# Ledger of designs, part 17: VH-VL binders against Lactate racemization regulatory protein (larR)

Target 1, 221 residues: Lactate racemization regulatory protein (larR), of Lactiplantibacillus plantarum (f9uss8)
Amino acid sequence: MVLTDIEYLLSYLEAHHVPTIKKKRHTYLTYHGLAEHYTYVLKDGIIKNSIILQDGREYNLSYIAKPDVISLLRDEVSRSTDQPFNVRIESEYATFYQVNRVAFWKYVNSTPELQNYVKNYYRKKLSENILRLQRMVMNGKKGAICAFIYSLVDLFGRKVNEGILIDFVVTNDDIAGFCGISSRSSVNRMLKELRTDGVITVKNHKFIIQDVSYLLDQIAN
Short names: E, the ipSAE of ESMFold2; O, the ipSAE of OpenDDE; V2, 0.75 times the mean of E and O plus 0.25 times the DockQ between their complexes.

## First folded at step 8 (VH-VL; framework fv_ebronucimab)

Design v1 (from t4 with light chain N55K; at its last look DockQ between E and O 0.61; V2 from the best seeds 0.00; counts 0 for: pae O 2.6 > 2)
Fold by ESMFold2, look of step 8:
Structure v1 (fold): chain C 221 residues (1-221), chain A 122 residues (1-122), chain B 111 residues (1-111)
Amino acid sequence: as target 1 above (221 residues)
Amino acid sequence: EVQLVESGGGLVQPGRSLRLSCAASGFTFDDYAMNWVRQAPGKGLEWVSGISYNSGSISYADSVQGRFTISRDNGKNSLYLQMNSLRAEDTALYFCAKDEYYEYGQGYFDYWGQGTMVTVSS
Amino acid sequence: QSELTQPRSVSGSPGQSVTISCTGTSSDVGGYNYVHWYQQHPGKAPKLLISEVSKRPSGVPDRFSGSKSGNTASLTISGLQAEDEADYYCSSYTSSSTYYVFGTGTDVTVL
């Protein structure tokens, strides 16, 4: 039978009895720059990648909301590597396979299907980072917020009678951190414009997108 | 000038009902979430309930869940609290509080009313 | 349901500094910058004193300051004055089903 590359990785880790760990909401799996001896694979839950700037602001990079490897940034032979960013749990709990870094690369190097996963992983991450750079460079603040909200559709979107429900609570600080906006009043003002124009509404603390075309029109391409 | 004026408090027997009202003026009422906060005599502040700008989000403290109902009428700039099955422990001064944000929780209460006293006693 | 822990009372002489702690968890004080402080004089409604950890609204004297570290927020009153005698409450956003929580309150006494 034919498995996707992530399905193959998960099955491989289960077959090799790789242990799991569980972390609760708003705790950190890893911190930027801290040496780490393990590769982590998200089994279940939602996490947020970020860095903390010199001035204390949290700059948010991405969510991971489905199974994937957290990071593969350093060489294959070292027992440890510095983590590229902070990883915070955003779901009630998240579960990770915890595999020794050297052992992980031994698995990959001996297994063509895992090599394919790693190849596709890097292609995917490069593409995601290019799009993130475009959001930050090519949009004004309102365009960045629209791009961010639109990006949540693939991660958390669910059709409802009123439009597309973003089935995840996103705080004002999270929006500011993803959009590179330091002013709470600027974020509040732009969200108010979107509400007033009928682009978004709020139900049970979650956004419902009522006019997707408006969001797309605000995003530079 | 922001004003919040509560009314509808009084003395009531256990098991009975009251409806509190809060008349708002001096700001665009339907831009902001609204909250009820109570304070029993000699005690601290207890958040009771919150409602988002469009009534799309509503929640209650566990102590009042199922007995109290918050609502708002944005056409009348008014916030309400229907209080059913009142108990002695509901005795408190009830404040209407304006949120600075369209949703309760993330914001802060920038304006408070003077409160209306509810006494539940046999 | 949950509440933030504050000391029951603090006291100081005029001109001294006092600090009030507000301790929660990673799900509220530690997880967000939505920590606020309210001042309540006897017989009066509460009044916003500090928003978002450290921001002072117009009209609040600069002797009031706020900060946080980890799961604990702090309100400091420097140069304590007689009119600062009041109850002080912190509050925080929380990811729980209520989305909001108050502290237990602190009675500040000016000796």
Scores: ipSAE 0.517, ipTM 0.792, lowest interface PAE 2.5, mean pLDDT 88
Fold by OpenDDE, look of step 8:
Structure v1 (fold): chain C 221 residues (1-221), chain A 122 residues (1-122), chain B 111 residues (1-111)
Amino acid sequence: as target 1 above (221 residues)
Amino acid sequence: EVQLVESGGGLVQPGRSLRLSCAASGFTFDDYAMNWVRQAPGKGLEWVSGISYNSGSISYADSVQGRFTISRDNGKNSLYLQMNSLRAEDTALYFCAKDEYYEYGQGYFDYWGQGTMVTVSS
Amino acid sequence: QSELTQPRSVSGSPGQSVTISCTGTSSDVGGYNYVHWYQQHPGKAPKLLISEVSKRPSGVPDRFSGSKSGNTASLTISGLQAEDEADYYCSSYTSSSTYYVFGTGTDVTVL
């Protein structure tokens, strides 16, 4: 059985007895701008990356819901060790490997498989960020919301009789943060419109997408 | 003008049942979640139960879980609270409250009724 | 958590500023910007005073302000007036056993 890049990383970390840290929901692993000497690898759970804006608003960057390195923006030669993002736990618990940053890169530099992982990591993250930028440059906030909701399908989507269940509670505040919308009332209004139009419904605080085509039509190509 | 009018309160013995109603007007009822909040005499506010716009999401406080049932009739712009197995500690003024953002996250209560008094006593 | 912690009472003279704290945990106050404040005059229903930590509904004077740091939210009443004498409750969403939780309430007295 050939391991995926992330599986290889996890196996490597486990084999080297890298310590883990378990965090409770809605606690923070790291804070933007604070010194961080560790590289964290999500072992289990769901986290949200975000940035706090100067005006105090929080901009949500991404969910990570499968094992992955939280951030590789800082390498062994970086002068700044400031954490680039806030990392908040969204699942009941999340477990992380806590690797010294220098040690992490030592591993990477000495292991071709890990080098490959890092290359793929940057490629993937670049792609994700391009898509995010596309959403943000859309003229309509409603379109941005649609795009965001659609993006949740890959992360949390499960097919049900009624449509596609997003099996994760996403608040309109979260949506606002992901879409760069300052007004929750605006988000709520747009969500109600989507509901009224039969695009989505909500059950147990979770979205069910009933008209995927509508969402796609709202997404700029 | 938003109006919420509670009714159905009264004096009951422990173990009995009571059904509260809340009549809503002045807004699109089926667009908003609704909640019950109670306040014992001389005490603070206690959230009791919430229900989303389509009844797809329902929550209860631990203190009433299994005994109370929240429901709504959007056709009648009405919210209900069926209270079974009433206890002395259920004695309170019961408010219905309109909820913003309940179903899409976590909301707040922007409008409240005047409340209906429930007294549970032997 | 059954309740958020508030001081039982706060007092001030007219024109002074008073602050009411609301302390919770990372599962409620500290975890979200979903802290709200309600004002309740004797014999009246509660009224929304502040939503989402610092947002002021229409009709609420600007002398009412809200903030949050860590697991503690704060309501500040500047330029205290006689009509501000009331009970004040914070509330928050909670990921614990209940969906919403209220604070214990604070009695504000104007001396």
Scores: ipSAE 0.243, ipTM 0.730, lowest interface PAE 2.6, mean pLDDT 91
ESMFold2 (binder alone), look of step 8: mean pLDDT 91; pTM 0.925

Design v2 (from t4 with light chain E52D N55K; at its last look DockQ between E and O 0.54; V2 from the best seeds 0.00; counts 0 for: pae E 2.5 > 2)
Fold by OpenDDE, look of step 8:
Structure v2 (fold): chain C 221 residues (1-221), chain A 122 residues (1-122), chain B 111 residues (1-111)
Amino acid sequence: as target 1 above (221 residues)
Amino acid sequence: EVQLVESGGGLVQPGRSLRLSCAASGFTFDDYAMNWVRQAPGKGLEWVSGISYNSGSISYADSVQGRFTISRDNGKNSLYLQMNSLRAEDTALYFCAKDEYYEYGQGYFDYWGQGTMVTVSS
Amino acid sequence: QSELTQPRSVSGSPGQSVTISCTGTSSDVGGYNYVHWYQQHPGKAPKLLISDVSKRPSGVPDRFSGSKSGNTASLTISGLQAEDEADYYCSSYTSSSTYYVFGTGTDVTVL
């Protein structure tokens, strides 16, 4: 059995007895702008990357819901060790490998498989960010919301009788942060519209997508 | 104008049951979650139960879990609280409250009724 | 679920500023920006005063403001007026066994 890139990384970290840390829901692993000497690899759980401005506004960047490196924006030669964003735990718990940044890159530089992982990591993250930019520049906030909800399918989607369950609680505040919407009331209004139009329903605080086609039609291509 | 009118309160003995009602008007009832909040005489507010717009999400305080049942009839713009196995500590003024964001995250209560008094005493 | 901790009473003279604290945990006040404040006059139903830590609904004077730091939210009443004499309750979403939790309440007296 051939290991995926991330599986290889995890096996490597485990083999080298890299320590892990466990964090509780809605605690922060790292904070934007603070010095960080470790590279963190999500072992288990769900996290959210975001930027919180001085005025308290939070812009949500992404969910990570499977094992992956949290960030590779800082390399071994970077003089700045500041964390590029906030990392908040969204699952009940999340477990991370805590690797010294220098050591991490030493591993990468000495292991072709890990080099490949890093290459793929950047490609993936670039692609994700392109999609995020598309959502953010869409004409209309409703379209952005639709695009965001649709994007949750790959992360948390599960087919049910009623449609596609997003098996993760996403608040309208979260949506606001992901879509660059400053008003929760605005998000709420638009979500109600989607509900009224039979596009989505909510059960146990989770979205069920009933009309995927509608969402796709609202997404700018 | 938003109006919430509670009814059904009264004096009951411990172990008995009581059903509260809340009649809503002045807004699209089926677009909003609803909650019950109670206040014992001379005491603070205590959240009791919440129900989403389509009854798809229901939650209870630990103190009432298993004894109380929240429900709604959107066709009648009504919220209900079935209270079974009543205890002395359930004595309180019971408010129905409109919830703005319950079903899409965490909400607040932007409108309250005047409450209906429930007294549980031997 | 334990209540959020508020001071039992706060007092001030007309025109002064008073602050009410609401202390919780990382599971509620500290974990979310879903802290709300309610005002309740004697014999009346509660009224929403502040939502989402600092948002003021229409009709609420701007002398009411909210903030949060760590596990503590704060309601500040500037330019205290006689009509501000009331009970004030904070509330928060909680990830614990209950969905919502209220503070213990604070009696604000205008001297």
Scores: ipSAE 0.513, ipTM 0.809, lowest interface PAE 1.5, mean pLDDT 91
Fold by ESMFold2, look of step 8:
Structure v2 (fold): chain C 221 residues (1-221), chain A 122 residues (1-122), chain B 111 residues (1-111)
Amino acid sequence: as target 1 above (221 residues)
Amino acid sequence: EVQLVESGGGLVQPGRSLRLSCAASGFTFDDYAMNWVRQAPGKGLEWVSGISYNSGSISYADSVQGRFTISRDNGKNSLYLQMNSLRAEDTALYFCAKDEYYEYGQGYFDYWGQGTMVTVSS
Amino acid sequence: QSELTQPRSVSGSPGQSVTISCTGTSSDVGGYNYVHWYQQHPGKAPKLLISDVSKRPSGVPDRFSGSKSGNTASLTISGLQAEDEADYYCSSYTSSSTYYVFGTGTDVTVL
């Protein structure tokens, strides 16, 4: 049996006795611009990457909801270790492997399987960022909301009798922050259109997608 | 003009039941969540229960869980609170409150009724 | 337990500023920007005063302002007037099973 790249990384970290840390909901693992000497690998939990704008709005970039490295934007020899994003815990708890940044890169440089993980990690992140730019630049506000809701299916989607349950509470501020929308009334109006058209419904504070094809038709059309 | 009119309050003995009603007008009732909030004499506001636009989300304050049931009839623009096993500590003025959002919790209460008084004493 | 903490009372002279605190946890005031303020005059229903931490509804004087830092939200009344004598309540979204919580209330007295 062949381990996936991430399974190999997790096994490697366990074999090398890399310590873990645990953080509670709404605490921060890292802050934008703060120097950091560790690389963190998500073991379990859900985190949100963001930048807090000068007007206090949170500009949300992504969720990480499965094991993955939090950030690899700095190389092993960089004198600057500034973090690119705020990382906030959104689950009740999240657990991270904490490994010295220089040590992490030494592991990678000596281990072909970890080199493959890092190569695929950068390709994945580049692809994700290109798609994010396309969704935000090429869609109107309604299209951005539809794209965001659709993107939650891979992260939190679960089939139920009523449709696809997004098994995570997503607030209005979350939607606004991921979609670059400053007007609460614009988000509410577009969500109302989706509810009225039978595209989504809400149960127990969570979205249920009832018409996936509608969401897809609104993206970049 | 938005109006919320509560009714069904009164004096009752402990252990008995009452059903409160709230008649809504002046807005599209099934676009919004609705809430019950109570205020004991000389005391502060206590959120009692909320219900989403479609009744898909419902929750209760711990103090009333298992005894009170919120419901709505969107065809009649009406909100209800069935109060069973009433206790002296349930004595309060009960307000009907319109949420500005389709789901209770994240929104605020932009319109309130004048309340209906419930007194539970022997 | 599941209440936001407010001072019992605050007083000031006409023209002065008063500030009312509303303290919660990271599960409510600290974790979300869904903090609202209500004004209640004696014998009347509450009225919305401030929404979403700092937003004033149409018709609310600009002497009312709201802010938040950490787990504490604040309502400030600058240029206090006699008509501002009332009870003030904060509220917040919470990630608990109730999803909503009120503050204990603050009686504002204009001297």
Scores: ipSAE 0.592, ipTM 0.824, lowest interface PAE 1.9, mean pLDDT 88
ESMFold2 (binder alone), look of step 8: mean pLDDT 92; pTM 0.931
ESMFold2, look of step 9: ipSAE 0.518; ipTM 0.789
ESMFold2 (binder alone), look of step 9: mean pLDDT 92; pTM 0.931
OpenDDE, look of step 9: ipSAE 0.473; ipTM 0.802

Design v3 (from e7 with heavy chain W53Y S106Q; at its last look DockQ between E and O 0.76; V2 from the best seeds 0.00; counts 0 for: pae E 2.9 > 2)
Fold by OpenDDE, look of step 8:
Structure v3 (fold): chain C 221 residues (1-221), chain A 122 residues (1-122), chain B 111 residues (1-111)
Amino acid sequence: as target 1 above (221 residues)
Amino acid sequence: EVQLVESGGGLVQPGRSLRLSCAASGFTFDDYAMNWVRQAPGKGLEWVSGISYNSGSISYADSVQGRFTISRDNGKNSLYLQMNSLRAEDTALYFCAKDSYYEYGQGYFDYWGQGTMVTVSS
Amino acid sequence: QSELTQPRSVSGSPGQSVTISCTGTSSDVGGYNYVHWYQQHPGKAPKLLISDVSKRPSGVPDRFSGSKSGNTASLTISGLQAEDEADYYCSSYTSSSTYYVFGTGTDVTVL
């Protein structure tokens, strides 16, 4: 059985007895702007990447809900070791491999499979960020929310009788942060509209998408 | 004008049951989660239970879990709390509290009733 | 954790400023911006005073302000007045089983 790139990385880390750290929900693995000498690989759990804005607001970048490197924005030659964003644990717990940054890149540079992983990592992240930019710039606030909710399908979506359950509790504050919406009340209003229009419903504090087509129609292509 | 009016409180013996009601008016009832909050005499506030706008979400405090049942009738703009197996420690003024949002937890209580007193004593 | 920690009592003279702290954890106060404050006068129902850490509802004097740092939220009453004598409760969204958690309450006395 051929391992995926991430599986290979995980196996490599395990084989080399790389230390792991376990973090509790809503604790932070790293903080934006603080020096960080480790490369972290999510082993299990869910994390949220974010940036604290100058006005004190938090802009949410992404959820990571499967094994992956948290960030590769800093390489072995980078003089800056500052963490590019905040990493907060969103699941009950999350476990990370903690690899010395320099050592990590030595591994990458000496292993073709890991080089491929890194290449694919950048492609994926670039694509995700492009979509995020499109979502935020072209769709308006409501469109942004729709696009965001839709984006959760791949991460947390599960088919149920009523539609697609987003099997993860996402707060309105988080939605605001993901969509660049400063007013929580605005988010609430727009969600109300979606509920009223039968696009989404909420059960057990989780969204159920009832009309995926509507969401897609609100998303700029 | 938003109004919340609780009823159903009274004196009961331990082990007995009571059903509280809250009549809501002055707002779109089915847009908001509703909550019960209680306050024992001379004590602080304790969240008891919450129910979302469509009853799709329900939660209870550990202290009442398995004994109390929250429900709502959106057609009647009413919130209910069925309290079974009442204990002395359930003695409190029970408030109906309107949530600011459709789900409880993330919102705040922007309107409160005056409360209905429940006394559990042998 | 069943309650957020508040000082039992705070006192001040008219015109002074008093601050009430509300300390929780990363699972509640520190984890969200869903901290709210309620004022309760004797024999009355609680009244919303501050929502979402620092938002002041209509009708609430600007003497009341809220803030948060880390796992601690704070309510500040500036220009303390006699009518401010009351119990004050913080509350927060929590990721625990209760979703809502209240503070232990603070008795504010105007000397």
Scores: ipSAE 0.827, ipTM 0.917, lowest interface PAE 0.5, mean pLDDT 93
Fold by ESMFold2, look of step 8:
Structure v3 (fold): chain C 221 residues (1-221), chain A 122 residues (1-122), chain B 111 residues (1-111)
Amino acid sequence: as target 1 above (221 residues)
Amino acid sequence: EVQLVESGGGLVQPGRSLRLSCAASGFTFDDYAMNWVRQAPGKGLEWVSGISYNSGSISYADSVQGRFTISRDNGKNSLYLQMNSLRAEDTALYFCAKDSYYEYGQGYFDYWGQGTMVTVSS
Amino acid sequence: QSELTQPRSVSGSPGQSVTISCTGTSSDVGGYNYVHWYQQHPGKAPKLLISDVSKRPSGVPDRFSGSKSGNTASLTISGLQAEDEADYYCSSYTSSSTYYVFGTGTDVTVL
């Protein structure tokens, strides 16, 4: 009966016949610093936010794996804005509602339920980013990797007979980018420690977590 | 010194089977994925199959799916390829290749054997 | 099954530069930095020449360099020498069920 704020937003966009676009794996929806005239809302699929440094290193910020607005940064009345980060498709396909920025903010400003979505969006994103920063800054490299793997449980976790399957392929370079580690060889060494200690195993290119308490013990706080 | 020694090749008739072996030494075998790569006479390299360090991930090229089976015995430091229902197009030099990582695909093949020749003809 | 596209042959005179292309899709070359190059001399097993787009293993001369733009990776041999006459293969991680794909191969001839 009572819609969540994201369910209300999706229902609103459908009722207003907002067009959708579809993007395939490893193509980009937006790039950091690129002027863009649209607000995008994820309808289906998985994306990764990142920035790419001058030396070519990729710093990964987050996954979005459930319907949500991609970014609400900058002022609410500009026809275009610089994009805050790169958005790459990580699923086979992803589908987005494509909303003119001016129109999107007119919808929000005239609709109390959408205003509530925006308030909750900022609170949610701030909380998520504070926790992510704490886990990454307060841990050594191994602790950061453990925190990252643990965070995947909410996004992709599925109980199986062998433990908790992370039902998404995450490469060692992706892990390096989320953990601020400069090389995949450092990631490989720490993953070997986790395999040797019986904390994780690999099946069909995906991790299975066999000892969650070990991961938690390695995480600060 | 890393060494990979393939064996089990030979001349066989179409429809028959062969089992290839690769004996590994000079590295910790169960830390790494392993691969089979073949090369038909005068042709390029074709990846055939890969297997992760613990046999938990296995895949095959479409051309051999359902006919070939990769396996490993980490206790014997050995990689195997069971080739059933052989066809003339399977004629090739078969290489054993060590992956640089525990999972095939993301790594590169840092060590190769000399290969074992499989010839399928009437 | 998929293959990465390479030119069949490339030739150059000693001391010149040659470039070999390796073209794939966003599911492989375009989507990952897991592009590798192998050199194969006649009658020999392949050997790793370049890993991860542009990294040279110890012992590989700096005249070999790699790069990538979009869905195309490139191997450049600067200052071509007689011993560089060989076949060259690229490879890539792919998000397909095989997870790995080779290029069609390029025969480099030193004129």
Scores: ipSAE 0.512, ipTM 0.794, lowest interface PAE 2.5, mean pLDDT 88
ESMFold2 (binder alone), look of step 8: mean pLDDT 92; pTM 0.936
ESMFold2, look of step 9: ipSAE 0.475; ipTM 0.779
ESMFold2 (binder alone), look of step 9: mean pLDDT 92; pTM 0.936
OpenDDE, look of step 9: ipSAE 0.632; ipTM 0.863

